# Designs tried in a protein design chat: VHH binders against F-box associated domain-containing protein sdz-33 (sdz-33). Part 1

No score or structure here was measured in a lab: all are predicted.

Target 1, 300 residues: F-box associated domain-containing protein sdz-33 (sdz-33), of Caenorhabditis elegans (q9u232)
Amino acid sequence: MATVPFPILCLPDFVLQKSLKLMGVVEHLCLSILSKNIKQLIATLKGYPKCFSFKFVPFTSLTVVGERFKHFSFRFDIDESSQNANLRSYTDEGTYITLTVPGFTVKHWIEHVAYVLCRNNSIKLVLWEPNIDEVYEIVKDMRTVEVVIVSSEIQSCHLLKLFPSLRYLGVYKAPISAQILTYNLLHLEVKTKVTLNDILISNCSNFSISGNDVSDKELNFFMRSWIKGSNPRLTKFYIRNSLRVRDPYLETVLFQNIDYIETHKKIYWRTFEISRPDGTKADVMWDPLYNSYFNMTVQH
Below, numbering starts at 1 at the first letter of every chain, in headers, positions and changes, except where a header shows other numbers; Kabat numbers aren't used for antibody chains.
F stands for the ipSAE by ESMFold2-Fast; E and O both for that by ESMFold2, at different seeds; each is averaged over both directions (binder to target, target to binder). V2 = 0.75 x the mean of E and O + 0.25 x the DockQ between their complexes.
[cut] stands for letters that were removed.
The coordinates of atoms that the task and the answers printed are left out; those that the model quotes come from them. Centres of patches stay.

## First folded at step 4 (VHH; framework vhh_8fcz_2)

Design t1 (from f11 with W53G R57S)
Fold by ESMFold2-Fast, scan of step 4:
Structure t1 (fold): chain B 300 residues (1-300), chain A 123 residues (1-123)
Amino acid sequence: as target 1 above (300 residues)
Amino acid sequence: QVQLVESGGGLVQPGGSLRLSCAASGFTFDDYGMNWVRQPPGKGLEWVSGISGSGGSTTYADSVEGRFTIIRDNDKKMVYLQMTSLKTEDTAVYYCAADTYLGYEDSYPYDYEGQGTQVTVSS
């Protein structure tokens, strides 16, 4: 049972609704476990964060994420023998509020917090260690839309079998497989090593790559392949290089044997346009001095 | 306000050792993997090492494996890079960086980066 700082549950309905609108996320969570009516009322309030992240490591944590770097983090104190879990929240005063409900497991808390705080009922998983089967048992009855893999031991292809609703995938510290590359993802973010062939076989709509050193010759080959019809689902392609090429990317190399035009869509960056024979156009820009990034966006 | 503050850099001879420190504030430290990345003179950023939020998993670039050790202290909100057997090729500005995808609309390799600390290996 949560500790409640005020007797809010005794207020008339209209006053209660007004009071709840002035409270923060932690206060809402505390009150939601005391009353079914309060839980349902809080779930209908506007202005709540629309994204919700679960991080699964030996010290399991739960993060409610709002726009622009705002988040609320909760940690689980799990009794492995009974599967009972207490939810701990850090306060502005440097103390913890501990929420205890007899019989609540991590799964019960995740379902409760998602219902109360997450309007879209979708979850994002962050997997730090190779515990995917354990995580699956906890979240299998929820809709997992986004996963981030930050462990080199996780088999990313196994993830697609467990989470068929997956549309957003980050692969930060795991080898990338052809199965993942060819899957119909809306967004794929990779912070591990990829080859030109990996890029060419990818079937995602938005492909972001970092920590790689891609040459202007390789980018030329990719763009020429795209013009010929490769990567038909691609809408955005972004690369951030891990190492600076000795020489800056050369416009003459990047666009060798490509018909292109320079546009003026950005004030501080040169932008270029390339086209497919069917009339599909893409905007291209890159860092001309340091080769720190390359960006290509398909026009629709 | 989110901050990452590096310290511990300096001048050392080849074969020497240094320990870099990074103090984090303004975010839930345990929810973020921490990384060390470096920028050699006239070059772009190069990833060096990473450690999970719990500290249970560590990874290293091939160039530093066996020579560098990354550790974290979640109670103090610190991450460290212990560097041994330093080479002239290790000369760089070293940055610590927080790395996870929790709904921040960020296309960068890292969610947060510090200002850096200079390491020079010479003579």
Scores: ipSAE 0.000, ipTM 0.184, lowest interface PAE 10.8, mean pLDDT 73

Design t3 (from f11 with W53G)
Fold by ESMFold2-Fast, scan of step 4:
Formats: sequence, C-alpha cells, structure tokens
Structure t3 (fold): chain B 300 residues (1-300), chain A 123 residues (1-123)
Amino acid sequence: as target 1 above (300 residues)
Amino acid sequence: QVQLVESGGGLVQPGGSLRLSCAASGFTFDDYGMNWVRQPPGKGLEWVSGISGSGGRTTYADSVEGRFTIIRDNDKKMVYLQMTSLKTEDTAVYYCAADTYLGYEDSYPYDYEGQGTQVTVSS
C-alpha cells in the first residue's frame, strides 16, 4: 500500500505554480499586476535566472539581460501631465503588447520588472548618458547597486557618493579619474586610454584594460613594481592590446631584470611565473607571437 | 572533460558566405559567454565576436560588424558564426572560446578554447 505525503493538503498555489511555469514573460508581467499572491509565486519560479543587468535610458526604454535567457526589451509611453506610464513589452519578432496599470510611473514599472525577472538582491546599471541623478531616483529604493557601467562622462565623486556599495565599475567611453583609480573596487574595467601611472596608483583587486596599447617596457616596469610591493590589493591584471607584427625580442624586453619560469607553452600564449621576495607568486599569460594580450593572476 | 569542437571552415571566394559551428561539452554551457576569435597567417589573435550566456547580448569587432552574425542554441549547446561578404583579409584559423566573465564586450584569455577551423578566402 503506497502512501502519498500530504495529498489532501496540496493548496491551489501548487496548481497555479505548475501553470505559471508553462507561461512566458508577458503573461508573468500581466498576471503579477493583478494579484499580490501570484506576484509572489512568480518571484519563486525556477524558470528565471539571476538578473545580469539593467540597461535603460530614463523615461524611454529598458533592456534586461540574463545569463541564460534572451534579453527583454521594454519602452515607456508617458502621460506628461500625470507622469503615468504604460509599458510596451517586445517579443523576439519585434511585436509588442501594451501593459497598463492606473497610477504606474516609469519607476513602478522598473520595480515590477525587476521583481518579476530578477531574483538577485543586486542590480547592474549601464549608464549611457550623464543623467545619473534621474537614474538614482528610480533605483534608490529597489536593490543594492554593486555594478555600474559608464558610457559617458560622469563626475566621479558624485557617482561614488550615490552608489557607496559599488564593487564593480566599467568605464567604457569616459575619461578615467584618479578618484576612481584609487577607490577600493573589487573590479575595474576600462575601455579608455590609461597611463602607466594610472595602473600603478590603482587600488582595485581586478583590473581589466582594453582598447589601449601598453608597451612592453611599461608592462616590464609594472611587473618589477609589483614584485617590489606595488598594487597590494591586485589579484588579476588584464590588458588587450592591438595586433602587432611579431618581434623576436618582446620576451627579452617584457621580462628584463625579472626572474621568471615558463610553465606552459601554446601557439596562442605562453604562461610564466614571477615571484615576490615574500613568496607570493603570479602567473603571467602572454601572446607569444604579437603581444596582443597580457594577463597576470596572483596565486593564493 | 571540457571540449569545444569547431566545424564549417573551408575555401570560399571573396564576397561569399560561410557558417562556422562550435559544439560544446563538459561544462554548463548557458553559464558561459561564447566568443569567436581568429588568427590570420603570420599574425596574432584577433577577437571577432561575442555572445552572452542568454544570447541577449552580442558584440562585434569593427572589421566584421554588419557582415558577421553570432548566434547560439543553448538547448543544443552550439554557437555559430554566420559570415557574409567575405574578404581575403578574413582568411584565418577561427576558434570558439568560452568565458564566465561578462563585464567586457569581449574577453581574453578564455576559460576554454577549441582547436580551430581554417577559413580561406581566395579566388
């Protein structure tokens, strides 16, 4: 005789949960505005991944990107007198549906979308324009902001003041400032020009640079400085340089006056080990043909 | 055991089209961003295109924008590179590569990389 645990105690919520798992994002957004209970059930579904990022232009559009699912694209239709907004939710085919809730503003919609699609406590912002105050007013009550990408010129002290929990910063189309460089970020990603001095004063743990041609002499100076104790918080340093014609003396320049050991060799890169006097080691991975890429990872 | 296996390379005339495929195994495919990188004869690696784990974000090198399209199928654990309007300077060994970091519009070095497939654009 088989026993079924709690068959008579199965709530209607169990049936609803099974039905909700078969529905798409448009249906989830629609149903969650009609019922607080359904909204909470949707937030517990296993079908939505962690929210990766919010990319939006205030009052016009929002894109939500997850690691497993396609991006979700939204636009806002705003009534200028009331600031009430309707949300257009776009499909992969470019068609859309319009969602309307009396009294909902752009902020209410962003909060609702974040609740339905994102189960993380943190949010990633992509700032396309220097409208940081308007973005802050929208997100300040929602979730902890730990990741910001800056694609335009924004005043550094104002950015850091508004987002004190900032751990990850990307600077894609704005000049890098000494204030950002010296701030104790977990990760700093830069796609604008940096100098050797900028690298040496940086206080981040993971420093990624692209779109810049750092010379072999500059990398040599940096490594020698690191061996002598510079950048004590650094755990990973990455540079992506432009393609170059092969130079048979690049290794000699790169490791001049550095004691190193080659630990791995491939067509694309070789791996070398360098050490501090205190026994701390770092792995240096470098393109052996053209010095196009440089990666340094500090070992435990 | 992690593997990335590229296919679809070959000889094609300038102005032609070609589709590269990459089959992934041994890791949680949808947790990784996928990239196509190439190495022209006698040159270093050049990043070509990237796609996020979800497929929702794509990025392209200026040299291929408008001509190449990166797509992925997470159910099949495949990533593809659709190449159109091919030029002689697109001649290279093409590699697919996986990376967990999604902060870049591209990434290198990669967590995993394939053995490559040769593309030759010549008349």
Scores: ipSAE 0.000, ipTM 0.219, lowest interface PAE 11.4, mean pLDDT 71

Design t4 (from f11 with R57S)
Fold by ESMFold2-Fast, scan of step 4:
Structure t4 (fold): chain B 300 residues (1-300), chain A 123 residues (1-123)
Amino acid sequence: as target 1 above (300 residues)
Amino acid sequence: QVQLVESGGGLVQPGGSLRLSCAASGFTFDDYGMNWVRQPPGKGLEWVSGISWSGGSTTYADSVEGRFTIIRDNDKKMVYLQMTSLKTEDTAVYYCAADTYLGYEDSYPYDYEGQGTQVTVSS
């Protein structure tokens, strides 16, 4: 629905601002269409992310990620008898709310959502199985800083050419190429199989790996390589193993031929420090009960 | 130097209240979500509560919903946990943790975390 349920436009600015802070995203989108003053006011509110994501699925799915933990899903419907696109928001009950604005295309809705919910023109794309060139035509005037690939059909090298502002890349189902691994990314998140060699050639600053069972022997080799100067851009290396394993990482294997100290930064997590000959230090941490997570953070 | 310093823990009677504080320094506080996690004696890490980078969203573990409130003040670079109706089961070391993600996973690694503050609920 595009109808405002009470005369909020008649409230004093202080009460209006307080009322807006209690409303959800659909209400903010509705109100911002009705008034340029309210549109500007909503854009100044706290509580909206610095970046939001658009999930492109054949046909017309749009997912807005509010902050990193709160998700909203919208669908765009385009009438063949008109060129208006309708935004649908689905509720937990399986019903939906439809927003209709005369003359709005998919691009207009994306721009409106970006303006209202994101404080800059930075966007995140989630690509399932789209024609990437068609998606590019919709978002080319925006700054695409994050992309997540959920389709094996997408060629990562083509993606890098289309989005030169790319800083975060997530690869969930597509194969990983050496070109992607060696690219100068701030963040690379991988949920497909990764080998030790893939880790060693990576040139990203923050490397997150999920769905892999990386052994303590492989982590030892990686850490020894890092100490000798590998992965010079690395600031954070994070692994979430594919399942919680009962066998613990062995300290004696993890730190074989490595000078290290235990720092006891957490009571029930194993926390350690390793150093390069030049004095650069890194914190190494893992959960000893489950071995589900491994974290290495380079000190700045 | 990144630092998270917890305070406000102590001994309290069942049914009592405590307010935990966490002071952050050395990183861009407004870019991070903040979490409270705890470790009861003889148990693993349990996520308790989270608050988004802006303070616009909060979430709670089922065990503390309705009893605990998480608050942040970005101008002061502080996060708080207001605990009411405390139970003996709330006895734990409480940690303040920073990350861009709010999770329910008890073993979730955080970008930064403090040294902890002990909360003991007993007579």
Scores: ipSAE 0.000, ipTM 0.220, lowest interface PAE 11.8, mean pLDDT 72

Design v01 (from f11 with L102W)
Fold by ESMFold2-Fast, scan of step 4:
Structure v01 (fold): chain B 300 residues (1-300), chain A 123 residues (1-123)
Amino acid sequence: as target 1 above (300 residues)
Amino acid sequence: QVQLVESGGGLVQPGGSLRLSCAASGFTFDDYGMNWVRQPPGKGLEWVSGISWSGGRTTYADSVEGRFTIIRDNDKKMVYLQMTSLKTEDTAVYYCAADTYWGYEDSYPYDYEGQGTQVTVSS
């Protein structure tokens, strides 16, 4: 259906800014299509997320998710025959409003939403059962793809070649390869099985593991290896166990043959300091009751 | 506001079948993966099965593979666990749990959990 021009388009910029701040996301998206000036003005408004997550499923649905405090849920109704797509904007009540623009494809909507709502700064991709080549064709002309989360099996060399600016990679329910582990990522998050050897060969700065039952003996070996110079780029190593109840890690096992200092002791965690011969220090902390997490942070 | 309500538990003989149901409300169900986890008497939580937000992927613990089937109905905001060939070792409180994909540390192990439904397998 044709949209009638909204009277707001005729207002002076200063009055227009006040009016726009009183409007919701649907109105901002619609008005941005009608006017290039309003599109630029809305894109500069404070309060919208600077980074959006795009979740891709092959030709069935596409979800766009904002940051924690300003969450906007969108889905695409794809017309496979024409390649056109309609955008659904969801309310907190779970109802939605459908936006239709003749000729708009999924790519047009993603570019429009990214520009209007996240100021085109960076893009986070969540690839859940997609074809990576099809997703690449949609996003290849966007400014930066720095964050990718995958839950399907993807050729690691292909992924890294398509997204050379990749800084954060999340691997959920998918195998990891030595190519991914040894790549110069700022952050690698893994929710699949990893071995001690996988940890030792990793070359990322921040390594987060979830859903793995890494033992206190394995963590002891890792920490002793780190003291001897392994994982030179590591700034943070984090494990979140998937289960709430587990035998507590034993301090005597964790720090066997390690010189350490206890720096803080609180009810739900203890903090210890370990050091390399060169003077580099790291803080180690974990949940002593349920082993719900283990954290190691390298000091500057 | 957020609720996960399990039902369908009960007493069943070894080799029997049960279908557990979980009704979700208060969140965007289609954006969440759904899981079944169980707690046997005197033991910790054990993950049983998971299903992706679209229903396109399912995964199972080795102990239940081939015996249990996880299904979801996004229109009804329901997730189900079809259990067959039940063993005495399957006796536990079964919980429905929601999980997200965007990688916030606070989003794991599970974002939301139900109150549980008791399954007892006994002759």
Scores: ipSAE 0.000, ipTM 0.178, lowest interface PAE 11.4, mean pLDDT 73

Design v03 (from f11 with L102Y)
Fold by ESMFold2-Fast, scan of step 4:
Structure v03 (fold): chain B 300 residues (1-300), chain A 123 residues (1-123)
Amino acid sequence: as target 1 above (300 residues)
Amino acid sequence: QVQLVESGGGLVQPGGSLRLSCAASGFTFDDYGMNWVRQPPGKGLEWVSGISWSGGRTTYADSVEGRFTIIRDNDKKMVYLQMTSLKTEDTAVYYCAADTYYGYEDSYPYDYEGQGTQVTVSS
């Protein structure tokens, strides 16, 4: 079949590899559509980003994140009747070019981009207010590392039912439910208000909280509870306090009725060790100047 | 201390214009991308626009492309949203948000967020 031959497709592999290395991401995506051999060859070139994020609704978009904060931003123009989609690729100047392939849906583009640029590595889903069932049909065959919930209307039990093997979950701008808190997650990241009780009932291994102002008295209660056996799956507990907080945590309040050892004292952090009666140890560290964070890591 | 303060919201007629401002303090503004995000009454959060750390890259939601313009002034530590041809559907609380990943539409969740400014488009 001949329409208009692209001369690069006729080059020997070693010359083609040199030519491809001089091209950008958009050119790689275009050429990989034209030939299965070129698609496979491009996938073996110098690595692109390790992961990418895919966002659904209010519009469908894709961001590929690379080293040194380099971004490749794509958006989809979807024809509602056929579900065929064109891909818009944005340049550093804020302009875009449109990529069109007859018969390509959003799913075809995501699979193509993931294969060519990420080799089907990690995917991060960002959900505003989507039809969860529709999203599931698009990504069910792809490796998903985490799902980020931003809408309060997303039903926790339905989400967990569709992604039962999910190990990484982010909850942003949505109320956190007991169903999410008690689920066996490897990592739970929360950017909404949580209570001490929410922390105590959590069953995740790594719990990261931001946008909260947690007192040294509350952290003391949590640590004392952990020493007594609460949060048995916990390996890391991290709080990023509101950056408006200036009052420093008081060591005497933080470790009230706790046996501890100071292991490191530096200008911007202090590190302490606490222990359970069974010999399990944890490292506690915080910012002594601004209370910007509190970190607790359980030792092996 | 990190702070993002929005201003410029208010009541405006359909077809009118408004300019929203966001004043940043307490962080290295030039290292962060900036975003505008809105929440219409009874709906979830909707990303509106993003601008990279240098201002060299901008992105817009389909619903506002061609009508809104995002601008930043690194010397003044400000980001702006110039809104034209406003529609009743643009009624929302508008939030300013900063992200280490240069403020593209897919950079949510954000590192820092403001408290919002109300925009109401009605007769």
Scores: ipSAE 0.006, ipTM 0.251, lowest interface PAE 10.8, mean pLDDT 74

Design v05 (from f11 with Y101W L102F)
Fold by ESMFold2-Fast, scan of step 4:
Structure v05 (fold): chain B 300 residues (1-300), chain A 123 residues (1-123)
Amino acid sequence: as target 1 above (300 residues)
Amino acid sequence: QVQLVESGGGLVQPGGSLRLSCAASGFTFDDYGMNWVRQPPGKGLEWVSGISWSGGRTTYADSVEGRFTIIRDNDKKMVYLQMTSLKTEDTAVYYCAADTWFGYEDSYPYDYEGQGTQVTVSS
């Protein structure tokens, strides 16, 4: 704990490093708050490329992901009056230990965990019905690269202004805005209704859509538009339709007025190739039984 | 050699519970998102649930949300599907699937797929 000294602080550096390598994440966090020297030493052992996911509502938590994608989950106990926070580290069996530092808020803990365990200050946010300004105040000194929002509405311009390093955005529930669609995201994932026009104005590299009912006629129009130069940044487009859609896509409708070829594959799913006049090619595949997915991957 | 081996299927009454397990070998398990996919009798493949490479993100098909829980143990190279409140409509062969593209969610097709385990829900 913060007020309890440990004999390990008195060890020579080489013995200390060997001992620290045998300790777990919670021990590293605990020891790092007691000594600046130990904090610096533990920081050199960083096995985590980034810290995520910071979840805000229904409870505040942090997940740290390691080199082999091992994860450690932490929950914050927040004193409502002072906003001081204790950090709980959970085991797979539901038991936990509590780390306490006088005066530490959630922001202090996120910064401390990132400094001690992570090789950079990149963070992913997972947000449910967030107060985005409150979240921003906590993470503003971190580099927010991924955001997943579950919300009935999104204030899109405000979100994008606060997180200029955003590369991945997931939107569950809220209607998607033109501001988000036209933003230069590396990945955009939505689980909301989208229109053909939404797809055509999108400027993201990878676009994944779930919980939709897009017709083969609409996908045909999209592909013909792509051939003519729409969606120039697109590298992958994926859509999974509602399981209530029972009518399969028709090859004759999907590729109407498109020059395409079927490629030879070892798998049972057929793949097709379409091309732009400039020679850029894309692979197309869909679920032939239930309209449950459509996939298009641009070749480079 | 890459292998995904499912187990834990069987016959169960409506309202019952089952835990499916998937043991992975032959690839860097921690680099892959894991998915459960099912094929009901006479129907196509249906994505059920996904979990990111870290376990920090999970997602579920609307038909199973609130009833199923996906969990992974990277140290054991295992992924699990805890199924509760089972319905006759959940009868299917369940497959474990790995995918590096997007890492989880209802991504399709998958990089690696198992051989499947049969789940039958009947009275």
Scores: ipSAE 0.005, ipTM 0.210, lowest interface PAE 11.4, mean pLDDT 75

Design v06 (from f11 with Y104W)
Fold by ESMFold2-Fast, scan of step 4:
Structure v06 (fold): chain B 300 residues (1-300), chain A 123 residues (1-123)
Amino acid sequence: as target 1 above (300 residues)
Amino acid sequence: QVQLVESGGGLVQPGGSLRLSCAASGFTFDDYGMNWVRQPPGKGLEWVSGISWSGGRTTYADSVEGRFTIIRDNDKKMVYLQMTSLKTEDTAVYYCAADTYLGWEDSYPYDYEGQGTQVTVSS
């Protein structure tokens, strides 16, 4: 057999039987490549979320994104000469099951997984390398709902040009460009250092920041700026501080020159209310013991 | 399904040692950075240590630097936290967490988190 014109699934019987008992997702993927009728039937049986993650390096991999702790990960073994891709799935017993379909490229597998597990072909991209054009060619016919940038070499203007409808963005490498910060995002998640100026020029609705050392004086300035009308699109602002924040936040510093009301007090958090002159209110909450987080939610 | 299962917690005297283990399943382990995070009684979450997907980079919180060592075994899909010279301040529930940011810094929220294992340092 020089070439196989149609897909053939070859798995060892003992591995297949074991995986079918332990991994319903892999079982359904295996069965779905046997015929269009089976594929359509399986697609109707799955209630998985519409979004899955595509990661290009260090390995080309696909993660079906459920709720935070319900994910299924697949890794691709790619033959660069033929562009044929084998899908590897992890089992609970620490072994891999390899799915081989002659003629399937990474794009074919992504389309197949999206159809079987994610009805709306929605995808989250994780970009580790600066050349986004190859990734775009794979996913351009899918709904890209989120992009995560790990490489500082990725050009923001080019990214936004390729994905102009992007609403969810993660940035894991500094510096964050002004183009990203000022873009009308629904959610901006940052796992890299940000400045007070970065926060103030942000035009996103939900801003989540991790691994930062934002001071109570900086947060006071931000809150006073918000009261004066900055960040008009902001609905939620969250900071997860790094452990290098040694000085605990002081209520008197956080709310200096701000009229506020304490609405709830617990050992692990306290909730306060601040208001704009127009009557718009926001709830402020932080960890009073370690400054491990700061959260501000705008009321509507 | 994704699971992170911690073990190795317990009661130890100040100056003692413990090794925490975390067994990972249901995801491509060697594509993720791994972290240890703890929550002391009555306090918030505190990042302790991180290790990159390859094991080539490790990072530690100032409070544990020089006392704790994070190690991973990609073939066994395990991550470990070797704790020495334990102090009463190390008393906490310890969580294993996976992160797409290679796990070399404080990166909460994490992609996956375990159920936790209790460490109590007391005489």
Scores: ipSAE 0.006, ipTM 0.241, lowest interface PAE 10.8, mean pLDDT 72

Design v07 (from f11 with L102M Y104F)
Fold by ESMFold2-Fast, scan of step 4:
Structure v07 (fold): chain B 300 residues (1-300), chain A 123 residues (1-123)
Amino acid sequence: as target 1 above (300 residues)
Amino acid sequence: QVQLVESGGGLVQPGGSLRLSCAASGFTFDDYGMNWVRQPPGKGLEWVSGISWSGGRTTYADSVEGRFTIIRDNDKKMVYLQMTSLKTEDTAVYYCAADTYMGFEDSYPYDYEGQGTQVTVSS
């Protein structure tokens, strides 16, 4: 039938559902503010996945991400005196419309957007500037923060205390501390200087390092230590040396006193297998086309 | 102007291998995570793999884990997808896509996308 019947708010539920399915995100957010019944109805629509990841960058922006490239981009206009915020909802063309609700702060908008567009309270935080305390005050009442990416220096014990459910940490411009290295992270990614000792004391399952100068001899020592039982939680290890090194790893140095098997050889990559005495195997990938990277994946 | 140009697609037999390439221009490549996404015939878009801006972190869809490898070269402004043990189900148009912060399965919205390269896996 009719694409958008009016007045929409007094339609029977089955007609209202049909009308709502024809509307976009901005219309859904507007209508959900006006009616508790509409808010609940929109939250159950099949067009919105039950689990979104949302990204909070500075406190003036929010991105909600769903399946199949569906995404919603928002910015906040904040009144510094009242801390009241207006929400800008962006279109694919880069234009926006402004949503205003008296008394709404950034926190109220994040809660509203999350409720309407995502029923799961999983949160990914991207902290581009050192505003962790402000972000924490906004998200502290939400269920879990499992992923944090920091681009600036933040004290490690403070970070871990604020986000005890942290599983993934990316550290892109800050130095890494022993407290972070030894914490039970599922994934740790660093783009800062690390030492062989830092690698050996790490307690994460997936460790990714870039912007470093780790030698063939140091990686040989690491692999020999792994064979002897070091880093028992490790499932994946990746390192890319800085562009200053530019020399490829030497096979004869890398595998010195290690029994290994070459399992795959092509122009663009080579794969080697190493084993622990208990039969646990790991694949080491070395690519002569790419300068100075090392990738090790434990087989399970 | 921002461009992402995919290449390396083609016809391959089941069990074969292909290497896809994506050349980036018009933006600061090493500030962006990169993703590979595919669209099989008659289906919607499916995220395949992601790599962080540093190259230090990679993620894969369950359907390709252990068969595909994503790699980037920031000096050459390239991202690659090394595909092995190809199946007929891998037949799709493959797109590369850039994301401001990281290359994980939920990293989009994507800031930029390419035009795609066709991969056909058939006997």
Scores: ipSAE 0.005, ipTM 0.253, lowest interface PAE 10.8, mean pLDDT 72

Design v08 (from f11 with T100E S107T)
Fold by ESMFold2-Fast, scan of step 4:
Structure v08 (fold): chain B 300 residues (1-300), chain A 123 residues (1-123)
Amino acid sequence: as target 1 above (300 residues)
Amino acid sequence: QVQLVESGGGLVQPGGSLRLSCAASGFTFDDYGMNWVRQPPGKGLEWVSGISWSGGRTTYADSVEGRFTIIRDNDKKMVYLQMTSLKTEDTAVYYCAADEYLGYEDTYPYDYEGQGTQVTVSS
């Protein structure tokens, strides 16, 4: 006689929780639609990431980021007349499963996914167009902790007013304003042109710059300014130089008029230590062959 | 620490083939999606192709779909771009780029980028 399985929705809570822990993301989403009790049980599981990424236009999509940067990708099929949306869940093989719930809009799906899969209801927002008010109506009941702006313009004051929980900001095309630079961000990532003065006035904790051709003379000036007390909130400063820059940084230029110690030397990186008069130390590391990056990390 | 090193570029006649290679080091390669992007002379960057962290999903720009194939070898920490039926419009510097979160979607603000390799398609 074969074992007859019980309907999963009729199992005792402790047995159901054991079964749910063995299931994947798609199964959790499907089951959470069928029962409010199951939805609440899945939401108590501690296995999913703290943050998910929402991209609005040119296509509306959602990415859930897990451990080891594994991601689960979803896209929305929107009925423009009703604003009803179906959710496509993509497999790693490039196929997808469509999830349909009568009356669900993009907002309903985002709220459902955040509740079921993400522990703290926080969201990363990717803005391809300057349509911040339209996007805000979708995500206003969530904690927007990270925003990436790919559009060519930013209304800086309006952005900061709408997203007071903002801790991480990426700006990829738009010019950087003093309003953004002086804001108390945990992480600011910039892929547009920045000046040494922009770096010096920044009030973020982690500053990442990409696609700029920052010279060793400019980095020397920045480090000397940091030693004198500039950028007091800074914990990490990272530069990824333009793909067109191939001249290696000169140690003698980088550390001109700076007391430093070389702590590590490897083929693709060298590490140095610099200090403030108060005893605060920072580790400086760069790629000596291709000048592809420069990293400065402040010790505790 | 982080390095992406492209190779395999060169001069090829229209209709010809080339295979580009990208060697990655200094980061957890298996956790990143990989992309190929190109910059034609005097123009901006154009995304060409992407491959997921596992290699199970690939995406292509409309201009190259059916002609180019992206593959990865996680054991060797390599990404390849097999180019066939090359056109003069494919002339560009080709860059390898890594993206932590959306590795198989069209995204040009990348986490890491290489130095590039020149491809010239000319009779």
Scores: ipSAE 0.005, ipTM 0.223, lowest interface PAE 10.2, mean pLDDT 74

